# Designs tried in a protein design chat: VHH binders against Dermatopontin (DPT). Part 16

Target 1, 183 residues: Dermatopontin (DPT), of Sus scrofa (Pig) (p45846)
Amino acid sequence: QYGDYGYPYQQYHDYSDDGWVNLNRQGFSYQCPHGQVVVAVRSIFNKKEGSDRQWNYACMPTPQSLGEPSECWWEEINRAGMEWYQTCSNNGLVAGFQSRYFESVLDREWQFYCCRYSKRCPYSCWMTTEYPGHYGEEMDMISYNYDYYMRGATTTFSAVERDRQWKFIMCRMTDYDCEFANV
Below, E stands for the ipSAE of ESMFold2; O stands for the ipSAE of OpenDDE; V2 stands for 0.75 times the mean of E and O plus 0.25 times the DockQ between their complexes.

## First folded at step 10 (VHH; framework vhh_7qbe_3)

Design p2 (from m4 with S100P; at its last look DockQ between E and O 0.40; V2 from the best seeds 0.00; counts 0 for: loop humanness VH .143 < .165, pae O 7.5 > 2)
Fold by OpenDDE, look of step 10:
Structure p2 (fold): chain B 183 residues (1-183), chain A 123 residues (1-123)
Amino acid sequence: as target 1 above (183 residues)
Amino acid sequence: QLQLVESGGGLVQAGGSLRLSCTASGRTWSMGWFRQGPGKEREFVASISWEGGSTDYADSVKGRFTISRDNAKNTLYLQMNSLKSEDTAVYYCAAKVGYPWELPDSESGYDYWGKGTRVTVSS
């Protein structure tokens, strides 16, 4: 059972009046403030400007029960033009995104910034619906339950539409240190 | 699904002070206070953003009321000083969640409401 009361989001503002972190066809590197994780993802698609998307993220602080992040790192790159599934290693939480656009395939590569909180383990994981619902549409993914955290995502790429659909992996985290390094 | 519970209302003499509290069952983006006096429509009193960096007040309460919040306790406060008889009303706590991530000053901008706490200012 999921609540629908939303997160106290902090929107990042960078290169656009609407707070986008990137311009079309430009790379970006977004990281949440220390001790915060990504709780919302917004994006718009522009066919005329190179079949690319502008992205916006919101972060929120993790609860005190999780403590301070013990380690943060960039995950391996997910290649442009490829479908992929990835979760943060070492039971980390998504705390940022990095991306670069590739003209040759009109797509982006992606990289997660992950933060680990002690030795907490994920549980009760689920995948969101597809974002956007259809290629070319605006997407607005919001985690409405503050007990859940983004662990990763899976995405598909359409060579025809030159766009991606996303499903985000959301999990709860234990309030104790567990024995499993990678769940 | 979010629950808001107001407290701190009561009877106070004109010129006196009162502090209202609102406890939320979860985290919220923007929070605010509204009030409805006898025979009047509900009106905006004050609002505050998540970090408390942004606040807004109705002109009628500026300089007298202070809105604040403690996110660790999921609690919203309204410090009311120099109370007047016209401040008599049921005070409602309101919360906004989700996109758009703005600080609203109207009822339609909030998603959840408390049941209210009564404040009576006597002459």
Scores: ipSAE 0.014, ipTM 0.338, lowest interface PAE 7.5, mean pLDDT 87
Fold by ESMFold2, look of step 10:
Structure p2 (fold): chain B 183 residues (1-183), chain A 123 residues (1-123)
Amino acid sequence: as target 1 above (183 residues)
Amino acid sequence: QLQLVESGGGLVQAGGSLRLSCTASGRTWSMGWFRQGPGKEREFVASISWEGGSTDYADSVKGRFTISRDNAKNTLYLQMNSLKSEDTAVYYCAAKVGYPWELPDSESGYDYWGKGTRVTVSS
C-alpha cells in the first residue's frame, strides 16, 4: 500500500446518475468494470477560496481480440503539488483513477488503475490536446477511435489558477504477442 | 461517418416474439430504438446507456420489450415479446456519438440513424 493520507478514498461507480464520482474536495476511487478501460473523462472546475474539480469517467469493453485482463493494479502515486508524466507500467491500460485532496496544498494526488492484457504491447502512441483547453473550463475528453487506448497522462499546473491541464497518452495495442514486458 | 444497419424484422403472429439487431460501424454512446407505425409519427421505444446498465422504455412496451447491447460486437438488440398488432412499424436504430453522459428519449437526442427494419404483426 503506498500510504494513507488524511482523507479516505471512496469507491464509486454509477454511470447512469449523470453524477460525479466525487464531491468538492472529496477523495475518490473509480474502477471500470472487469474487462473495460477508460474511454472518456469529464470534469468541472469549482472555483472558490480553494480550487477543485469534480470528475466522471466512462468505460467500454476492450475488443475480444485483446482477451481478458491478466492482472490489474494501482500504479505509483503522483504527489500533489507536482507536475508529472506517467504511463501504466507493464504495458497496462488505464481502467480507473483515484485521487485525494490535500487542504494544505490545495491540490490532489493521483493514481491510475492499470490492467495488463496478456502479451499485447502499445504502439503508435499519441498525446491528446490539453484538457481543459483553458484553466478553469469544463473538460470533456472522449476517445472516438476504436484502435486507441488510454495509457496514462501528463499534467501542468498554474499556481495563479490553482488548476491543472491534462494531456492523455493514447496508444494502439498489437494484435500479436510481443516479448516486451514494458514498452 | 457512422453507419447503423438494422436487421431481424419480418412478419410475426400476435403473441409471438422477434429480436431486432443493429450493427454500428464505430463506437457509440447511448443507443436507442424508435418506430414509425402506419400513418403515425416516429416514436421512442427504448434506450440504453453505453455501459448497458441504464435503460428506458416507452410505457407501451414496458415489460414486453428488452433492449440490450454487446459493445465488443458494436451491436444493439431489441427483444420483442408478446407482440401486438399495434407494434407493427418500421423500427429504427439510433446512436449518440458526441456526448456519453445522456440517455435521451427523444429523436433530437440522437446523432445517427439507421434506415429501419419492418416488423409486421398479424392478427
Scores: ipSAE 0.026, ipTM 0.426, lowest interface PAE 6.4, mean pLDDT 83
ESMFold2 (binder alone), look of step 10: mean pLDDT 84; pTM 0.864

Design p3 (from m4 with S54D V97I; at its last look DockQ between E and O 0.41; V2 from the best seeds 0.00; counts 0 for: loop humanness VH .089 < .165, pae E 5.7 > 2)
Fold by OpenDDE, look of step 10:
Structure p3 (fold): chain B 183 residues (1-183), chain A 123 residues (1-123)
Amino acid sequence: as target 1 above (183 residues)
Amino acid sequence: QLQLVESGGGLVQAGGSLRLSCTASGRTWSMGWFRQGPGKEREFVASISWEGGDTDYADSVKGRFTISRDNAKNTLYLQMNSLKSEDTAVYYCAAKIGYSWELPDSESGYDYWGKGTRVTVSS
C-alpha cells in the first residue's frame, strides 16, 4: 500500500482561509512551482479529529545564481509510526511534501519532493530547533535567510501523544558545480 | 546589504497624479511604502508581496494609490492619483528579504529602508 497514494499529481486545494493543504486524516500532495523551494511550514494539531495535523507550505524562488532546476523527483517514503532522518538525494532541495494518514498508528507517512540544481553542493548545514516546541502545539517554521535552503528533515514520533516533532535541515548551496554527487 | 533608492517625488497640484519608483540592489520578498508628513510620525502607505498578487493599503490611500512591482527590474512603484494636501510627505521605500505569511504593515516588519523622496501637494 505504501507508495500508492491514489490522489492526483496536482496540488490539493486550499481547505481553509489559512491555506491548509489537507483535511484531517486525509492525504495531500504539495509541490512548489517550478524553480521554487519550500521556505515555510505551518501546522496545527487536532486531537479530536484523529490526532492529526493540517499543513500549510510556502515556496520562494531560488536566486538566479542557482539557476534552473535540472531534475526533480519524489524521494522514498518514510513510514508512519517510525522516526526518521532524510535529506534529498543528489544534493537536492525540498520543493514539496506528500503525505498519507494511517489510522492504525494514528500517524502519517511522508515523502519529499526534491529538485536538483546543476551539481551544486550543500555546505554550512544546520538543524533547526524542534517544531512544534511541544507535542500538540502549532508549528510555524520560516526560513528567514535567502541563502539557506531546506535539504530535508528529521522527526520524532510520540506514541503517547500521537504527534511528531520536526527538525529541518538547512544548508547553503555552492555557487559552482562540485564533484560530490551526494553530500 | 540591500540598497533602496526612491525617485519620482516632486511638487504636484491637488487632484494631480505622481508615480514613485524604488530600485532595489537585489532581490526582495515583501516591499512597501511609508510616508512621514510634517510634524507627523512615519505611517504605513502600502505593501506588496513578491509575486505582486497580494497588496495592502492604508485606509487613507485606498482607491487612490496603487502599489506594484517589477521583479525583473527589482523596482517598486507607487502610482498616486487624486492627490491631496494631506498626502504631502517624504515617502520611503521599505523591503523585507525573508518570507512572511502576512504582508507587514509596520516599520518593524521591514529590514531595509530608502532615504526617501519628497512629495509636496499644493492646494
Scores: ipSAE 0.615, ipTM 0.790, lowest interface PAE 0.8, mean pLDDT 91
Fold by ESMFold2, look of step 10:
Structure p3 (fold): chain B 183 residues (1-183), chain A 123 residues (1-123)
Amino acid sequence: as target 1 above (183 residues)
Amino acid sequence: QLQLVESGGGLVQAGGSLRLSCTASGRTWSMGWFRQGPGKEREFVASISWEGGDTDYADSVKGRFTISRDNAKNTLYLQMNSLKSEDTAVYYCAAKIGYSWELPDSESGYDYWGKGTRVTVSS
């Protein structure tokens, strides 16, 4: 659907050629390479293609002070059609996403891929602005590598717009052993 | 502040090869090479992403120069083959610390710069 949201066709082409991980309505599973975490999230909305989004992600290695991840897992599922808030359990950092589309609700369920860096604790956390700023817009969230890491997100779902706004939860990680990492 | 130190410049005969290195004092996203020849403006030579899979080259060097990086050493390389007198210039290393979806090919796209290393191609 060319020009669905007033964007010129060439802009749609440009975004689709930047490595979208899914076609509209397609489920996907994206994991950063081992030892890397998600640092950017891009998405474009297609109203006439099931009111769905194509997604793109970028990863960067964590600094040497965090060491190697001690374990990684897929977090509990966040159901389609619902507003939700989730962070990676066990002080994990977001290192991937997977999602499946449901035509019955014109929405997606979501899971984070989380990796724990043992003996490191999150601190100085904050929440981004809404992405997209308005329903139906492109989103382009970049976590500048200033030692902030994605811990999770909160979302709102509009049944009228059939789209989601995201706020990402971003935290620093200690570069020293944290005695309460296993609480 | 991030520091970039170039090395490997020198005098080389036309048709010869030279390898430039640039060591960064910290982590970067994109890195690139620029050059400034006598009486000319500084121009883009090549750029590379963190993953090393995305590269870009100026038309004047395509097929002759190869950019690469070793992220474990925070080091950028430029392999220059089939050198021409037009390649005579001071070569500058540049780095961008933040992520971008497209590789920068202009000076304004980079945050930090080295002091340069001189390459002279003699006939």
Scores: ipSAE 0.096, ipTM 0.484, lowest interface PAE 5.7, mean pLDDT 84
ESMFold2 (binder alone), look of step 10: mean pLDDT 85; pTM 0.874

Design p4 (from m4 with S100T; at its last look DockQ between E and O 0.29; V2 from the best seeds 0.00; counts 0 for: loop humanness VH .143 < .165, pae E 8.3 > 2)
Fold by ESMFold2, look of step 10:
Structure p4 (fold): chain B 183 residues (1-183), chain A 123 residues (1-123)
Amino acid sequence: as target 1 above (183 residues)
Amino acid sequence: QLQLVESGGGLVQAGGSLRLSCTASGRTWSMGWFRQGPGKEREFVASISWEGGSTDYADSVKGRFTISRDNAKNTLYLQMNSLKSEDTAVYYCAAKVGYTWELPDSESGYDYWGKGTRVTVSS
């Protein structure tokens, strides 16, 4: 599946045998199929002229108890060169990512694709450990069961290392009807 | 903790068929069948994933065995046709409840295992 879409964010396509969504310093836009959420994030760092990361994502259908997503959207941009914290608004779950690389700051801006499951609310939230554990290492964050859903992330940028460390915000979802817009 | 319970094993003549079942106590990402024959190491038989029913089979069973799953019942099946004496083994159900990047034919890709069901194929 190759293609040039001719707009600022490239559609997902596989540039390598390993299923990476981007080449070094290229922008990308990745969305899970409808009714699915991100359950795994892999990334490898390429240390060379214009250092950057390649990304790979996996998705999984939500359980029937969550029902169908009621709406999906791209969250506000998180600017390159800054540390930030973001969760999906409106109790949304992360169902995709898009990103552009900026050579002027040697870093990427980021957006989450978020989907709301209006009958359920997040609770019992926690942050993962740092991914990667040290700058430049491969990261491999996996949800080990259906119990937790990605709500967002916090990330720090090192201009010296030209890399980022991430903590993902993971929450359970209620098993009863909950109609609060944001919890 | 996820529990896996196999059933459907027994005695069968060569050329016959059996259907194995494995009921899980909850949802799984990937499920598979492994088997251990007398005096042999446990080996991969077949696997199936959640998305789209992606399947994989050991060469020795391709065309004879069919893996399937019923996600509504959390049940894995192995339809075994054209059975041979070499298929005699204890068959184990295996599962991973969350996503895994591990290859489907690796035991390390599965965290939960059933106690096994014995299949004996007589000539």
Scores: ipSAE 0.048, ipTM 0.419, lowest interface PAE 6.0, mean pLDDT 83
Fold by OpenDDE, look of step 10:
Structure p4 (fold): chain B 183 residues (1-183), chain A 123 residues (1-123)
Amino acid sequence: as target 1 above (183 residues)
Amino acid sequence: QLQLVESGGGLVQAGGSLRLSCTASGRTWSMGWFRQGPGKEREFVASISWEGGSTDYADSVKGRFTISRDNAKNTLYLQMNSLKSEDTAVYYCAAKVGYTWELPDSESGYDYWGKGTRVTVSS
């Protein structure tokens, strides 16, 4: 039902009711509700259905200390078949994802939806481990500390496996407005 | 570190009602109630998501207990109706700060715990 992950040994989770935002080979646009940011990402891989992934996201409200989002926008598109590194411009936080599938390269292009919170600045940034751990595997990234926010991601693409690994960029945000427009 | 403080416990007659409260010192994703009766192990009672849109109950309390929360006050509630002698226990508030896809219904699913409030149901 969920397809072939392409890995000989894998632990299958039944996410049939978890509300995937997309079908295989289909585009999607996901946005958090106003005042919320992405805190979790999970995905399953289907080799038979065009070597594609289904995605699910979770959002959580930002703390009152961060205030209300002052502006939200879509970032530039990251092309299919390419590796890329991107953080939200203007010290924004990731509040959504948009993607469509390209048959020619058996990969997806990606676009971040970002929200800025006043003139707060990121600090103490770090990158997560790779998700999934191996190509073809299920991935489940959760932000366990809500003092940290997703600022962006970097991803590698395997032309052989036709899959991507992700590292998410997590940062704290200042409780004051800073002078740096884009850190 | 998150602090949880329970209140509202006391002595009540069978068939009566009681409302427990739990105040958290900060934001929580999921919160729940557990209880430990005399000579028994601590058991799950109810859990609720941050929005309050998702709840879970132990079979033994379903239909009688209602869990709710006020995020503006960082307070969790447990309305207990039709109380039975079997409901006698120390009730503990539990909280998880990090997101979970599913509501936790086990002790390991929670990171912080209150000291508990005693509920005694007399026959």
Scores: ipSAE 0.618, ipTM 0.792, lowest interface PAE 0.8, mean pLDDT 91
ESMFold2 (binder alone), look of step 10: mean pLDDT 85; pTM 0.868
ESMFold2, look of step 11: ipSAE 0.012; ipTM 0.329
ESMFold2 (binder alone), look of step 11: mean pLDDT 85; pTM 0.870
OpenDDE, look of step 11: ipSAE 0.580; ipTM 0.766

Design p5 (from m4 with V97K; at its last look DockQ between E and O 0.05; V2 from the best seeds 0.00; counts 0 for: loop humanness VH .143 < .165, pae E 12.0 > 2, placed apart)
Fold by ESMFold2, look of step 10:
Structure p5 (fold): chain B 183 residues (1-183), chain A 123 residues (1-123)
Amino acid sequence: as target 1 above (183 residues)
Amino acid sequence: QLQLVESGGGLVQAGGSLRLSCTASGRTWSMGWFRQGPGKEREFVASISWEGGSTDYADSVKGRFTISRDNAKNTLYLQMNSLKSEDTAVYYCAAKKGYSWELPDSESGYDYWGKGTRVTVSS
């Protein structure tokens, strides 16, 4: 379901045995289990079903060296119909997504669920290649290197194709105490 | 629901090789092979992560068996070399519904199962 973005993670819906979190055109709110972060993003495009996507996310526990998350929150909304760039504030790591579909623009607005790990700071950040590689294709982004964590994304919207390409921002986290609140 | 179909079983002489295949009806995450020999309980053989980056093997097959996958074809493989009479069993393909960083080595770790393919190793 879409709507108020303050809903807890128990609002997650699994609409299929394949783990899709949404039906086409439907809003959704997905949170990793506590202490886990997003490590994979899978998506299929349905041109005839509102030029929309179904999403599937995978989560894994953070390494013991990161400790427990000290706080988690929903980040600021990124409006439908716009290209945008966002990372989690306060050195947060992406641990979920929520999104609403708008038929008037055939596009979605987005928020990240972010979790902070105290005294750990991102560094050595990079962007993935485009996902999908071509508009309309399946997306299958998997973080194969567990030393990197998703910090956010940038995305481009094609008004002609009515689809988005994503680049995910991946960073290492320090293994020593880092006093910066946000880098 | 996801369906798994094994193939490639048959009769092979000891010391020989055989390659098993398992075709999935859709996208899968972690997958594995199990086997059940005559009069024995089903046991773990091998497992592999979603793109093949991590593998695990039972001690009895290490160095002889190789698990692999082709995600474009939704197919899991088991290359079995240096076969022994003890490898005679029905081999089962298994798949996990969701992603996990752990590769399960127990039946309870997998959600979908094939019907099996029979391998007989003659002495």
Scores: ipSAE 0.005, ipTM 0.159, lowest interface PAE 12.0, mean pLDDT 84
Fold by OpenDDE, look of step 10:
Structure p5 (fold): chain B 183 residues (1-183), chain A 123 residues (1-123)
Amino acid sequence: as target 1 above (183 residues)
Amino acid sequence: QLQLVESGGGLVQAGGSLRLSCTASGRTWSMGWFRQGPGKEREFVASISWEGGSTDYADSVKGRFTISRDNAKNTLYLQMNSLKSEDTAVYYCAAKKGYSWELPDSESGYDYWGKGTRVTVSS
């Protein structure tokens, strides 16, 4: 087990046929199995249940060429009510999520679980379109090309809609170790 | 460019069994089998997820065919038991490169295709 975090939560089980990892207004901790990274994110919004979202994630194993994860950790917390941009430090890949809901702002804080693969470096990075397309809508982001890995995300928060839009940062990884510790 | 190569096809008597194999040149996520009989359109046979935890079968083959996967060998299998004349077809291996929440059961759901292997069931 890598990293230190302040969440006293156990990973929630599947609460729906769609595999939601959380109930509305409840915190959750989701981690991919060892050697896997997040490749898909699904979410539905519920205005009546505190303007909150349920989340579902999918993981896939990294290619053999990438090797085994050398280190995994929890990143710094991104505060509720704030917009933020974050990528995994040390060229890590997103391998999980933690979140807690805050009634005071009707929003969630977020924390990435990241895994480093040797000294591989990201390149050819791009940001996805906004998910969801509009506040209040369902979102379904899938990395259709497994050669691209989630490095992080940026998100905007609407104080009016009490919802967030997300853009995910996707990158390729070198097939060799590079000298850059954090690109 | 991923290559898929089917093998194991041949002539078999009704009620017999046959095992097809498909070797992929690289990793793929979901994989499946399709078949095209004489004078018929290509149809879905079976699909399997990456870890093999999820499978899907056409009603016509359910209970008789078993799809399996060996990821270490990048090989897909189709065990065909209790074969019928109606199973006569060219069988195609298909692979999807990216993730999907649901196993695809249509041709458009797959990215790569093999050249096919012929299975003939004699009555």
Scores: ipSAE 0.439, ipTM 0.708, lowest interface PAE 1.1, mean pLDDT 90
ESMFold2 (binder alone), look of step 10: mean pLDDT 86; pTM 0.882

Design p6 (from m4 with W50Y V97R; at its last look DockQ between E and O 0.03; V2 from the best seeds 0.00; counts 0 for: loop humanness VH .143 < .165, pae E 13.1 > 2, placed apart)
Fold by OpenDDE, look of step 10:
Structure p6 (fold): chain B 183 residues (1-183), chain A 123 residues (1-123)
Amino acid sequence: as target 1 above (183 residues)
Amino acid sequence: QLQLVESGGGLVQAGGSLRLSCTASGRTWSMGWFRQGPGKEREFVASISYEGGSTDYADSVKGRFTISRDNAKNTLYLQMNSLKSEDTAVYYCAAKRGYSWELPDSESGYDYWGKGTRVTVSS
């Protein structure tokens, strides 16, 4: 049982008491409230239900020093069955996820929702450890440092396990506008 | 480095009320109060989420204490009513900056701590 921290968010579907945004084999679209970014990702795997995962997310407001988002957009789709690496363009921060399941490959395609904050630039970026630690396991990634923001992710797909492992790209953001459009 | 500064402690008679404050130097996801009485270990008192939508209390203070926060002021409060001699302790403010699915109710769940403010309840 997870607490309600009072952040209203709209998700495509809420199918569980745990706040899962999707049913197995179903698509979903999740967006943080305005001025918030994704800070946590949780997922469970179900082999019987098409080797698919249910997902839920948590958002947190950005600090005042970062200002208000100046623009938000959906990134390009990452295809099912493929490994990929993607960060938000234009130094954006991840503020949502969209996904659709494909029976042909028993995998999902993915799309980031990104928000830009003025002309702030990322720095001191790092990649998290793999989530889940092993294929088929539950994953629970939380950004424990308030000063770090999710910029994107890289993921590997196992054709044998029909599951994905994720590494999230976390960065600090400058407290000033920089001249680099896309770092 | 987040700084937490408690205030509002003092001497109060049993049955009285006292309001503690804790000012944080920055934003925090969750905040809480702990206390350490004479000869006792530090114990959980109350916790609150960012927007106050979720709160948790120790059984010993439930119904008497109220935790709240003002995020515009980065300040945490503890309204203590119907105080008892058993409430005598140094009260510590604690903060967690990162998100968590659940409100922390243990010391390990918090990252930053204040120096404490002393509350003495006389009978």
Scores: ipSAE 0.410, ipTM 0.706, lowest interface PAE 1.1, mean pLDDT 90
Fold by ESMFold2, look of step 10:
Structure p6 (fold): chain B 183 residues (1-183), chain A 123 residues (1-123)
Amino acid sequence: as target 1 above (183 residues)
Amino acid sequence: QLQLVESGGGLVQAGGSLRLSCTASGRTWSMGWFRQGPGKEREFVASISYEGGSTDYADSVKGRFTISRDNAKNTLYLQMNSLKSEDTAVYYCAAKRGYSWELPDSESGYDYWGKGTRVTVSS
């Protein structure tokens, strides 16, 4: 539930020395290069500039055992102002993020860019701790273990703090053929 | 702009101890200590992750030096024990402001540097 005054999406560009994908209030669309998945999420919060965040992402190639992605898509929109829990459908791995800021609610809507690796299934899944640890703090989530892949996230939204805490859903992927269409 | 200020350097006798501090003007992610001895290139000493759970040390200081941080005060510490004449150097605090894939002992992976604090170990 928000008005018509959303900011338009813009293609990813490095706006700072740290590789931020957006300015405050700016919409963005970020995709890892083909065959890569998101392995790090960094963010800073600025209450004075619309209670919004700038984002930085890093990607790494998937191992050869996963093969090439067979299909990639933008997942369903997770609306501004709501708590949500979502994984990529069809056993997809997160390979990007798209977001638009809405001044009327001081919050963002979100979409995952998801890529499927045919005949590979997630297993041994776990959920990270909260990022950031407290509302308003910097976020620095890094996966150093190449055996785990981001499948999605859950968020909580504070109407008082006008910020979100994220927990990322991390899973291993089989290195053998798997017949499940969605796990 | 992020600023790093070292303190705690000085003259100390061999076998002695010294504790260095580095105060940051804002939040940082990973931080480290480097040093440059007379006529030498700057070299890695120690590093620590933001959470404090991942530390790395140069072989020359393992078991003698301990890196730590207090994120509430934006302060990095280096406890130096059993000091040797080889430890004489200017010690630099370094910080990463953003994400970096570079190894913690790589000088090029750090975006911000202090002006250094001098440590002299006398015989």
Scores: ipSAE 0.000, ipTM 0.162, lowest interface PAE 13.1, mean pLDDT 83
ESMFold2 (binder alone), look of step 10: mean pLDDT 87; pTM 0.892

